# VH-VL binders against f1miw6, part 9

Target 1, 251 residues: f1miw6
Amino acid sequence: MPHFAKPLLRNIITRNLFNSIKKKQCLQYLQTLRTLQYDGFTTVYFGETDIPESLVTGEDFSDGYYMPTPTWCVVHAGGSQGWVPWKYRMFLRDELCIKQEDNLFFEFCDVVKKAYGKCAIVVKERRRQDATRPKEGKETEAQAHVPSVVNLTSVTCCPEVAKSYGHKLLTLPSPYNYLNPLDSAWSSLKWFIINNRKEFCLQSVDGVYSYQYILFSDLISKGIERINLSKWRTITTKVRRWENYYLGKLS

## First folded at step 1 (VH-VL)

Design t8 (framework fv_tafolecimab)
Fold by ESMFold2-Fast, scan of step 1:
Structure t8 (fold): chain C 251 residues (1-251), chain A 123 residues (1-123), chain B 106 residues (1-106)
Amino acid sequence: as target 1 above (251 residues)
Amino acid sequence: QLQLQESGPGLVKPSETLSLTCTVSGGSISSYSYYWSWIRQPPGKGLEWIGSIYYSGSTYYNPSLKSRVTISVDTSKNQFSLKLSSVTAADTAVYYCARGPDWEYSYGYFDLWGQGTLVTVSS
Amino acid sequence: EIVLTQSPATLSLSPGERATLSCRASQSISSYLAWYQQKPGQAPRLLIYDASNRATGIPARFSGSGSGTDFTLTISSLEPEDFAVYYCQQRDSYLTFGGGTKVEIK
């Protein structure tokens, strides 16, 4: 005889609740952002991207024994006014310092306040590690795994710090990454690297990484500069059309 | 298995209102994961999106048709419906109902379609 | 509205050959493009969404590429069942479809 599976039905309900929660988070984010924009806040998107050295060298480890590849984290911010007039940062992933991260966000908030006045600073949501067991079959909406706003990037972004400069810190829910124009800027940067890496081949010569870093940082700098004001306006216009679509759809 | 089926008159007179219903079987229209849409195709021509509706009743219409189109949802009957007013011969087409998942990568696309129903506008 | 122009209007090929279909947008749509297959007397079937993602159940011979304004659907080796009309569709704003490309047997 055919059997009705209660665990299957609960899984379907849980998926529908999760989707509903994410839509509410997106709607709240969009309504808050739009209100701030109407109130004269300048929107800036703050984030990072990972650039493995293998992307620059073109080295292939696919058919051999894997070896660790150093990965650089590039931190920057931008919006409809282009890249912010703040010096982008580069760090080896394993060498980010907590005290330096805190100082960087203070400096960032001061720079954008001087350049733009009050800003709505948008960062990507990072998942919090939840204390609840991941295999709980009796999960409710209140007990579901919900993304957290703690440590929203490799640089610690504190809402209280942003507020002290007159800014507001907003979190973009992770499923809606296409509402973040910075992701398109990062894709353009990586495409630039791939197409121009031949003149900046990063190779070890007796472990002289300082000179390799200079060449690598020049390649990254040129790639960032290629993403000019015109490109940023194109990217942010597309994001705004999607925001308008979702606001009309979800409200 | 989830299925969509269009129903309604195959012949409508000029100036009247075209009314079609899409019946959802094997699943619930009350899912917050999906948008429900109408697309049409005039004989020998391409596809034209008419509009979409969310479970909550929120609608998005093709601007070219917005003044004449109403889409509604009836969750108790597991159906959604299209009304197109003041029809002319240019509205003769095969009308499809379709589902699009509201997932990060699939919003605004149609992953499940009804078989289509031909509506002829003629005296 | 965003206009999608598909080319060629008709592509005449033999089974086993590679088919390359173009879709060009009147303005940049990022990767927000889908491809559909329609056989005579049938509803369209979703093949590719968001430029390059293959829909569930779609054979590996179908692939999509492109971003911005220029998009391509490739069928690596045509099977008899692949002779059909193909439509592109964008979701960057109000939904619009291209005019279609008919893939026919020589």
Scores: ipSAE 0.000, ipTM 0.391, lowest interface PAE 17.9, mean pLDDT 78

Design x1 (framework fv_traxivitug)
Fold by ESMFold2-Fast, scan of step 1:
Parts: structure tokens; sequence; C-alpha cells
Structure x1 (fold): chain C 251 residues (1-251), chain A 121 residues (1-121), chain B 107 residues (1-107)
């Protein structure tokens, strides 16, 4: 309908201001991270990825109608040392999220403290999501999105909790995706799932959902295991090169 | 038996509008990011737009921002590209592709056959 | 920074090695993906994350990425490898960017 509307000057100014703010946030993040690394903090990236069950099943969708499928949230952390020695978590996105997060971050902080000493824990800034909200023009442009800082992950990561274990919690600003090694790890996991799901085909058994869950969990575990120390070192080396690039470009 | 089938490509006048459709079958459409990529005759590939699984996030190449709108209907396994204020330089074969994740930076394991859009007087 | 530079064409004899370069500022810090497109067909992903291969892609396809140049290497080239090859990166300043494409001719 509003096909005669031109972009307002205000929209251009808002985008330029948003981009300027993000550049400053990125520089501040990188400077803080480098300072912590020089002070002996071990960098650990903590995050999540969504895996729809349909990525595992790969079934033909022949009925032509919408069939919603459960989405699992996988939570893990890693860095140049590989995956942290902490059991990854997997939970249903909307059904189990709150119950799954009780004391989880406390346990995580304790585990990495025992494994690495003081850590710089990096979490990704969540982009705003609201499919039920009026969409407005901001959904049509990546740089127009205003990221939410509230509940950075599905697991509540409290700065005070991190500090009580001697850690520092850092927020990696969007849209600097190449600064997050977990994105590469998650991509590798999802490609492993697509390429190996045939070996882990779920059995459809009336009322036996625990069996299906076990097979799905096995596939996820194998995919995570495939992302070994060597792969993590490759991924984090690329992140380090991106960090050096942005430090030079943004300073 | 994964299929993506584009349709809607035709000859349109400069300044005109056109809606492209992509019909998905053989997989759970609602589980994938979807992408439009175009290719001008005799030229290379150019990313046009991405849309998240639930439609909550949309991204566009700068040259089409404000003119093109990507959308999806998960109940109908369909992806759409509404193209307004068409220019001769929008002439291309338009492909739809499934994309595993925006932040992974690559386009899917499956592409459609493409549909030709010609913008000319 | 908005442009990935590929040679327009590469000619290679059967059984020899073809090398296709993708030039970009600090591209070695980005993840590079490679697509094969045969005439009248949709593109097919042949290499992702610089050097990994999808299931079904022969081991003679490999990739590397360092400094300002990424390279797709096709060893023991076959007639069926004749196609256009495109590199692609995601760049926060440019969104998704494709190279101009390289036509590989097997003669």
Amino acid sequence: as target 1 above (251 residues)
Amino acid sequence: QVQLVESGGTLVQPGGSLRLSCAASGFTFSSYWMTWVRQAPGKGLEWVANIKQDGSEKYYVDSVRGRFTISRDNAKNSLFLQMNSLRPEDTAVYFCARDLEYSSGWYGDYWGQGTLVTVSS
Amino acid sequence: QSVLTQPPSVSVAPGKTARITCGGDNIGSKSVHWYQQKPGQAPILVVYDDSDRPSGIPERFSGSNSGNTATLTISRVEAGDEADYYCQVWDSSSDHVFGGGTKVTVL
C-alpha cells in the first residue's frame, strides 16, 4: 500500500547513528576482552543454538500442510581449549526453558573456574524477536534491528554470579557475527546432523517418546564430539584475525 | 525428494510490481531460513533477501531495500518476494534456496530451478 | 570491500589441477563458501567454511583461505567439473557477497 513513501531523512540518520553506536560497542568489547586476556583471564564463549526436530527426521512433507515440529535449544560453551568440560544442555524451546535454567549458570561458573581459573565469559547480544508484534520497517533491514540486552541467552547469565566466581561477563555486540566462534561450531553441528541423520532415524512408536529423545540426543552428542580441539583452534584463530581487523579498522 | 519450485517470473514495465512464489515440498519448510538469490543474464550470483524460520527477521541487499519485501506462509510451505518499483537492473533469474542459519553465512543444501524476471519497456 | 574478485576464466587439462582464487580485503578472517553452477542449473555448494565439503562432494575439491586470497582447488579435474564457480562470504558491512564467478573450461 505505501508504495509512494520515500525513506525519511530520519530513517537514514537513525541507521547511521545505530551503526556508529555498534562500532563503538565493538571497539569497547574488543579492548575489554584484550585487557582481560592480558590479565590472565581464559576466554570462554557461552551460547545456544536452535535445532528443529525436522533437521533430524528429514522426512518427506507430502501432505502439503503446515506441521509444526518441536525445536530443541542446545546450550554449550567453548574456546581455544575446545569445548568446556561441562555437559551441554538440551531442552525444548518454549516448554522447558525456565525449568532447565535453575542454577545452571552457577554450575557452569563453578565448572569453568575449576577447569581454567578466572574466565572472560562471552555471550552474544540477542537480536530482538517478536513475530506477534507489528513488524514495521525495522524487520526489513539488518542494521535497523534493535538488539535486546535482556535475557542474552535462554539461560540467565547473571554478571553478579560470574563475579562471585572471579569471572567477567562480556556481551559480544551484534552484528559482528565473525567475532563469535560458536556460530561456526553450531554450523558444523547442523551440517553434521544433515549428513548423518540417516544413521539416527527416529523410530515412530506410539507413546514411546523417550526412545526418540535418546536417538536425537545421540546424534547431537556425536556432532558436538566431531567439533574437536583442532577444529576449535582453527575457528578461534579466525576469530582472532577478525578481532585484529576490527581493532585496526575501528580505532 | 526435496523440491523448491519458483514461479511468477514474467515481463514487467519499469516502475511495475511483481510477486514471486516458491513452493517447498519434501521437507519441513518451517525449520529453515529461506533465501532469494538472483542472477542477471550472463552475470554472476547476487544475494537478494533472507527470512527467518518464523518470519520474525528479514534481511535485504542494499539495492532492493525498501522496494522488495520477503515473506513466507509456513501453513502453505510457500516463500514470496514482493517486488515494487522495478528497474531494468532487476532483470534476472530469481532462485529460492533453503538456508540452514543466517549467521553460518552460506546458502542451503538445496536450490530451486529459478524463475526469469525481465524488466523492460 | 563490497567486491570479491575472481578471475573470469580458468582453463585446465583433464587430470590436472585447477585453482580458482577469490580476492578480498582480509578475506582470510572470513568464512568462504564455494558454489558450482552448470549451464541451465541451480548452484550447488561444493566447499563451505573455507575447506569443509558437503556429503556427496568428491575429495578432489578442497579449499584454503589466508590473508587476502581464498582458493578453491580441484585436483584430478574431470570433464564434468566444467562449470562456473562462485565464492561467497557474509560481511557485516555488505551482507552476503558473491564473487563475480570463474568459468572453468576443461580442454
Scores: ipSAE 0.030, ipTM 0.573, lowest interface PAE 8.3, mean pLDDT 77

Design x10 (framework fv_traxivitug)
Fold by ESMFold2-Fast, scan of step 1:
Structure x10 (fold): chain C 251 residues (1-251), chain A 126 residues (1-126), chain B 107 residues (1-107)
Amino acid sequence: as target 1 above (251 residues)
Amino acid sequence: QVQLVESGGTLVQPGGSLRLSCAASGFTFSSYWMTWVRQAPGKGLEWVANIKQDGSEKYYVDSVRGRFTISRDNAKNSLFLQMNSLRPEDTAVYFCARAPFDSSGYYDEPLYFDLWGQGTLVTVSS
Amino acid sequence: QSVLTQPPSVSVAPGKTARITCGGDNIGSKSVHWYQQKPGQAPILVVYYDSDRPSGIPERFSGSNSGNTATLTISRVEAGDEADYYCQVWDSSSDHVFGGGTKVTVL
């Protein structure tokens, strides 16, 4: 259809405004990160990934019939120095307790300070779970296209806590999440799981859940270990190339 | 048996053209980046060109850009290098090599070469 | 434009250790891969990702990479290890870069 509808034109204008705002956020992020790196801050990417048990078993849903599979949330951090010397966390998403996770970020900040000194901690832009639901009378056109940054879904990352340890907390704006090397690490983990899942069975011989958990956690641990220092250097080198490209393109 | 076999190398006059072929067997050819690496007589290894699994991305060393074209036929498990405007400096043994998928990166890149062919000699001389 | 510097040759007695260096600016931030090439033969991968070893390569071959120098170490050298050795990195700006090669002679 060659004719332009006014609603479609409005959507195009809104998308262009959103993209403009995101470009400015990306440029600000990159300039801030580069300044911190120049000032001796170690860059650490902190985040999470969801691993559904169906990824390990190879099962999927029937169309029109929803049977949810348990999903595990893996929390870790890394950078050009490899995985941070902090024990990664793994928990069932449906059993997430936000208040119990408040001290997790404190422990993380302490560990990386002892290992690296002052750090630039990079987290992904995200919304709260309830912020994904529209509320009448509170949304404007601009607000609908500029998502609010709160904290990671599973872990509360408080800027004040980071600052108390001498760190800086930076939020990587979406859709530029490809500037996050941790996403590459998560892809490698999931690829490892797919290629090695036949060696690990979630069905217990004795029906014991702790045994199933041990097998699953062992698979995850081995996948994480495969992403060694050399691989992290490769990943972060690729990200730096894209950072340089966008700094030149957006400035 | 997992192997790569190059063919097509011969004596060519400066300014001439030549097409090299590489036949792959024993592995899923379409799952790998493929590469041409050359070695001048008595000299070291020099990367020439890369091609992505599906042929969507092609990269060349500066000295051959615009003169050489890398291509592949996944249905025939074959890699090609079309060489035009050949120069004496292009004289070398040309090796076909595969680069495994590096699952450590979101952007899959050909990082190293785990399988090499025996090479085919191209001599550019009058 | 990156460049990798290798010594042209290394001489080693049988049963001793040979060390082949690969120098590059901030090479420790990259992954280094090593190839062995015997006269008249194709190269073979002997070490990848700094220190990983492909199946079929003896434990005598090992690697390290830190700062501005990567090193291939061949312990308990045998006559059959006599070959040219090349280091290689992938760089986002220059793609694949090979070192000039080191001829290992077992005397």
Scores: ipSAE 0.000, ipTM 0.445, lowest interface PAE 13.7, mean pLDDT 78

Design x11 (framework fv_traxivitug)
Fold by ESMFold2-Fast, scan of step 1:
Structure x11 (fold): chain C 251 residues (1-251), chain A 123 residues (1-123), chain B 107 residues (1-107)
Amino acid sequence: as target 1 above (251 residues)
Amino acid sequence: QVQLVESGGTLVQPGGSLRLSCAASGFTFSEYWMTWVRQAPGKGLEWVANINQDGSEKYYVDSVRGRFTISRDNAKNSLFLQMNSLRPEDTAVYFCATSYDDYIWGSRGFDPWGQGTLVTVSS
Amino acid sequence: QSVLTQPPSVSVAPGKTARITCGGDNIGSKSVHWYQQKPGQAPILVVYDDSDRPSGIPERFSGSNSGNTATLTISRVEAGDEADYYCQVWDSSSDHVFGGGTKVTVL
């Protein structure tokens, strides 16, 4: 195991190496990505994160009084050059992301082509409910579960659209999300929100803070700005070291 | 308003057992990793144990592994540390703390911290 | 062996800059967090993820991390900054490691 690995990350990675189909998919992903990089493609990680409003307001629903938590979807992209020079988008999951689906990816591909030329655009493998999957034997009955992740409607990334701009679209297999530096950026954003939310909230009647969309957008914008080029380079360097480890281990 | 309150610290004989508790309020407890950090009188901070959101992953410093057990009850917003086979060198103030950031790549800072509870192991 | 090395003490005059180092092998590849602890009190996070500040921490506190050394910088030091300061990282031999602490004395 690499000495630079965090102990907890080492345990997860070791477990994932034993999933033979995902191991093969990861190797194929890494080999394709390296080939594109050698051919002059700029690697860009495109994705989204969910920010529930309760993360901003700090509301506590523990007294058995449940209310649905509105969730905002933040869409951005970045890599070793920092955040892409594209205005990040923010949508309410139930409303806005569906309406802007077809236009966003076209605009994104054009912007990164102008900024970087041809790009290898990396997106995460989506986990979805499988309504048609047949019921397995007794092991499945004993292991009955609900999907831990449901991939709700988000920006559609079409390979044909990417290709029309000279790009290649790659899918990173789900157990290897730690090979996506964008996930580290999202973690830093959420930590920034938790630590700075009170500066951007208004006092409510019940002694809990509320926010306005404008203040919420300012909080998110500041959090994104704190993930500067230096941080992106550090994260992408760590990812590259893990990629090299896997290429040697899995081939 | 995020708050952590530890309890359970007392004087214990060497070889004895003790259970510490930490009550959390003001945040969605089940979304956070929780940790125990201790500080011997006049000494520095030492990480003891951490536990993930659902309690399926637990990690310990070598000196307490096999003697201490970390656990949590998300329905009651509570964190616990069961301490067995106590030694004089386990004498310390024990703090609980939260950490949100992604535990795979996350930049883990502990915030907030509780006030601490003193455990004294002596004859 | 997984250890973080801090100087045991740093003395600084009011209004001047204090620099506290945290030494570790390849520490620049890790995220470093800094804590302030005053006597009889719980630690307070003052810098996280190498260089970010929590809400309520003044801009006088800043951090950097590269190579084998992370640094906490306190500019325009005030009497109220007198405290023990600890660095902390994830480490390959331990899940979390704290430095030995640095006592900052404002003279």
Scores: ipSAE 0.011, ipTM 0.531, lowest interface PAE 9.1, mean pLDDT 78

Design x2 (framework fv_traxivitug)
Fold by ESMFold2-Fast, scan of step 1:
Structure x2 (fold): chain C 251 residues (1-251), chain A 123 residues (1-123), chain B 107 residues (1-107)
Amino acid sequence: as target 1 above (251 residues)
Amino acid sequence: QVQLVESGGTLVQPGGSLRLSCAASGFTFSDYWMTWVRQAPGKGLEWVANIKQDGSEKYYVDSVRGRFTISRDNAKNSLFLQMNSLRPEDTAVYFCARDSYYDFLSGEYFDYWGQGTLVTVSS
Amino acid sequence: QSVLTQPPSVSVAPGKTARITCGGDNIGSKSVHWYQQKPGQAPILVVYDDSDRPSGIPERFSGSNSGNTATLTISRVEAGDEADYYCQVWDSSTDYVFGGGTKVTVL
């Protein structure tokens, strides 16, 4: 089974309150978000999740253990109104996915403006180690680290682009990622995949890639549809309770 | 079929030491935070300590801090509570319990409990 | 030491509805969980995250949480529901906090 165990929120909250810089950033984020909400902005959480094909096929330990497992990046957004009426995107995590980012955020901003008017668009803070690798070992101390894909963003979200559509782009500080309801939606999607996954390991290599993509896309679509308006309202209500708690403690 | 079985509870003199054990089965032990909760005779429930999946983080109620040590052995699916400098007020049934984990937006709660082991601190 | 206030006892006739309250300052901003404990047995989780039920818990158990009061509701009460019930929250200042417990007696 995938490792989806969570840390205790108490421990994270206590450490976040102790770190004065992160505490101030969280307070500023929450105050800005509340101000925008009171000013009529619709809150939408925009982000991505990585779904390795091994999660779908159930083959983590193949004969070719040394072979990379293809990983798909799913991009969507949602909030208390449910999933945004924007067609979610899915693309291969390989470097080739970079070619598909150029106009996605522009289109997204236009779509949500037409659907909701002005929006407060919340994205997760990108962790430094996810952004760059060590720079040619200029440091003599061993700085080798296992590559992290946690919190990596493949879609470029430009504040100036959001502003041009009347939106505000907010970055949720990294220690407070559990204030992002989209992460809960992604967990639900992955559990749906595990419970409803199909056997994608086929005997033929001829056309296999195209068939696996089609079947995989169908499974993802069904999983996304299962996260309905009722589930989104439940998730966002829980997040709002934690936001109110934090705001009360940090103010 | 999740099972948690505590052992080690006995009569101990004040100032003595005791180690409690909890054997877990029916789930991937290393995926969960684990906790100890106690209940004095005729009283309510009181959280004592919890431990992160990999044992890197440990937290305690103030009254036992510095006296109790929580630990785990993931290879043996076992949770432990080392109790030192025991006091009469530590007399209680000690339960091991599993923290929830499916969704990080879930509250911190205990979905499965063992039957408990009685610790009596008396002369 | 608990900051959560529960009535010490509730009496209810078979087939009627029992309501157990858990009072706490701004408890509606927290997730409340409920445990059932029968004499000589371990507690079992009956409601979590205010209103969700674990597998195996009858639908007649439900919960709500708003303002300063959370409530566990047991509809169509049966003799087997006679037990002590505890509410529980997590708080950064107190960590895990349990209510004092409510003894539900089915007449």
Scores: ipSAE 0.006, ipTM 0.450, lowest interface PAE 10.7, mean pLDDT 77

Design x3 (framework fv_traxivitug)
Fold by ESMFold2-Fast, scan of step 1:
Structure x3 (fold): chain C 251 residues (1-251), chain A 124 residues (1-124), chain B 107 residues (1-107)
Amino acid sequence: as target 1 above (251 residues)
Amino acid sequence: QVQLVESGGTLVQPGGSLRLSCAASGFTFSNYWMTWVRQAPGKGLEWVANINQDGSEKYYVDSVRGRFTISRDNAKNSLFLQMNSLRPEDTAVYFCARGGYDYVEGSYDAFDIWGQGTLVTVSS
Amino acid sequence: QSVLTQPPSVSVAPGKTARITCGGDNIGSKSVHWYQQKPGQAPILVVYYDSDRPSGIPERFSGSNSGNTATLTISRVEAGDEADYYCQVWDSYSDHVFGGGTKVTVL
């Protein structure tokens, strides 16, 4: 096929295409996904994004990386059918692990089963980043460094839970995260936030988070709503073309 | 006050070399892809080169590959374009621009912030 | 590298709609961005990712992208919209391509 093909993906490092382990992982992911789609599974991309408060207040910071500001975590899912008919979740990052429940993913699996039938649920490969997480416990130099949590994700996606609803859980390998259309949706959301933050005034009332949450929830809701079915179809069509390119290149 | 300011443009003879600089302020420079875009007098925009957040990835338009080198100094919030073996067709206003809004794993998108440009004239 | 084809000029009466096309092979599978450039000034991003608008850009600006043609639409055109407009795409991870530009004249 594509000995001369040009990938349309920005942020792909050519050396990643030649890493034999990651190439095999990507090929296996794509082949498994296509098989499930052929077998009638609806593809749904499930994930989260971190929105630091500094992004809302007027500073354009990276996705919470190395930024010591309060960070909001938004959890949602979507695909070629648009956003799933499930209420997105939003948590302060430091509260997320405390409020996280196993039944969140159970609820999600039930909702998408009722909406779409059996689904191929795609999640992003997690990478442990101790350097980007604040330590929550007291440290002594005599003690070994132990992160307060092992995962950076707030939602536990259990393969057994997915299977109990007839779904299949797939992990998209890093560094091929750009094959996840949800990441494009998150980028659009963050661009919406940056461009509409002038309408969001963080007027602190006794420093109470409920006030900020209400205003921020409204902003997030509007941003999510603007990523309509037409936009999702455009995004997923572009991802599909990239998948076809890589299936030809990697096989 | 997000700002990009180019400098270094001047008259250079064919075959000569020149280094352009771009000073960034008002944002976390190290989090963004940066680009150089040029525009010949009375002509359209032409992308020249891109560089990722840490400078490990660099991409060039075919006509300048091997002659131009893009680099950055994150400690100084500065972007550079080293131009060697200059040709008359390299005559243009050179713009420094920031890659988009993309906050997902340092990804790059549209050019959302542009500098004022600096004129490079290659003539005998 | 792909070539993006724009009409060199478009004339439009005040209050009417201007449409600027950007032609490219299978451009509908790519992300198209649009820039406005006034004489002696740097370009300004007016539409990104086919149809989204940056803050401060009037709702009169909109975009679409399908098949082999992307379109920038400027409704209720004002004298201040007179400028050169450029489309831009990623053709590959190493190639950013700009269209040749379209001069919009409001008469």
Scores: ipSAE 0.006, ipTM 0.463, lowest interface PAE 11.6, mean pLDDT 76

Design x4 (framework fv_traxivitug)
Fold by ESMFold2-Fast, scan of step 1:
Structure x4 (fold): chain C 251 residues (1-251), chain A 123 residues (1-123), chain B 107 residues (1-107)
Amino acid sequence: as target 1 above (251 residues)
Amino acid sequence: QVQLVESGGTLVQPGGSLRLSCAASGFTFSSYYMTWVRQAPGKGLEWVANIKEDGSEKYYVDSVRGRFTISRDNAKNSLFLQMNSLRPEDTAVYFCAREDIYGDYSLEYMDVWGQGTLVTVSS
Amino acid sequence: QSVLTQPPSVSVAPGKTARITCGGDNIGSKSVHWYQQKPGQAPILVVYYDSDRPSGIPERFSGSNSGNTATLTISRVEAGDEADYYCQVWDSSSDHVFGGGTKVTVL
């Protein structure tokens, strides 16, 4: 029996995602990445994800009622070697301070240099972020009225800093985010949270924020640890198949 | 049948607050970036805000930042826009729209639109 | 900061070709999408990613994008094509940016 299936994904790749400039940007990114890999650079994907507390509680009750759900920004990096041996960071989104996080990238570059040697650090192209700060009395002197592109909202990734450690910083062009294995890792983390949150969800709301934070951070840590070397190898293998497909398709 | 239906638009005084809702049906709402786009009477389209499929990322046009809050309830297939400190210049038809996807990623265009709900900010 | 410039109006005779331009600095490095809006109705996507058409949009709608100008082309124009047309891009610093709109009148 013939089964005629319209190849929707191949159709989308061919028609919807690839204008001439985006094709060239993707091809340039892939060619640069492969050249670096052949030259002995270790590929490391560095990024962030936001985890709203409503994902943990299973209730989106406060966000729609003038009381937005607190959101945690998790920052980590990984690749075919697993998670990098750098302690992941977790920030309350409403309390993020981009200026203070500038030094974090220096630390990151130093850690991965010591662990892997020279690295190709891949960061996803980011959308414009809400720059409004929640802390009272914080006056940001915004001399520029035009939003700048930020590779990560929590961490400023400076190419010159990466280069000073022998690294190369690459930005993955939009809309080619599916070439980022870290996004699959984040999906796995969120799936773990959804399926295991009942163990960590506090029924009572007694205002014990520090205890709630400990349980929440423990859930996040367990979810991150579950994405072991084997899972990272599976994720990066899938990404490499997509890379090979695009290198053949776009060349 | 894919559809989006907005509600909540009404006449409100300057400085007032209003909450808009958008009910989604016919597709997996939890897989899509959602956006609010407005159009002042006789004027063009202006993007207002968008929200990632899981609610983890939210973005706003500068003129509404700090006054408007976008949110979603994936269990109820609903999108919301909480509007505070309303100004006469916020008078517009507010459209709920879906951003098309490739896997888990927005393709940055709106393929499905609601019919819109009119918000009038006047005394 | 991104500004997309469209002519406010374009007049075209039935059966002829209408061309609606969308100007922007280095717009050819972005993907341009086009929407049709008739009075009292929601916008409808007619062209996406410079030149592709959604299911149900007739082949007489086409697009191009290079340098500083994107163009929506409507060939063999019909009375039913009379509408406002908007170009749109996504920019990482400005998110969704719409052009001012072009009113197409079929004479």
Scores: ipSAE 0.005, ipTM 0.472, lowest interface PAE 11.0, mean pLDDT 78

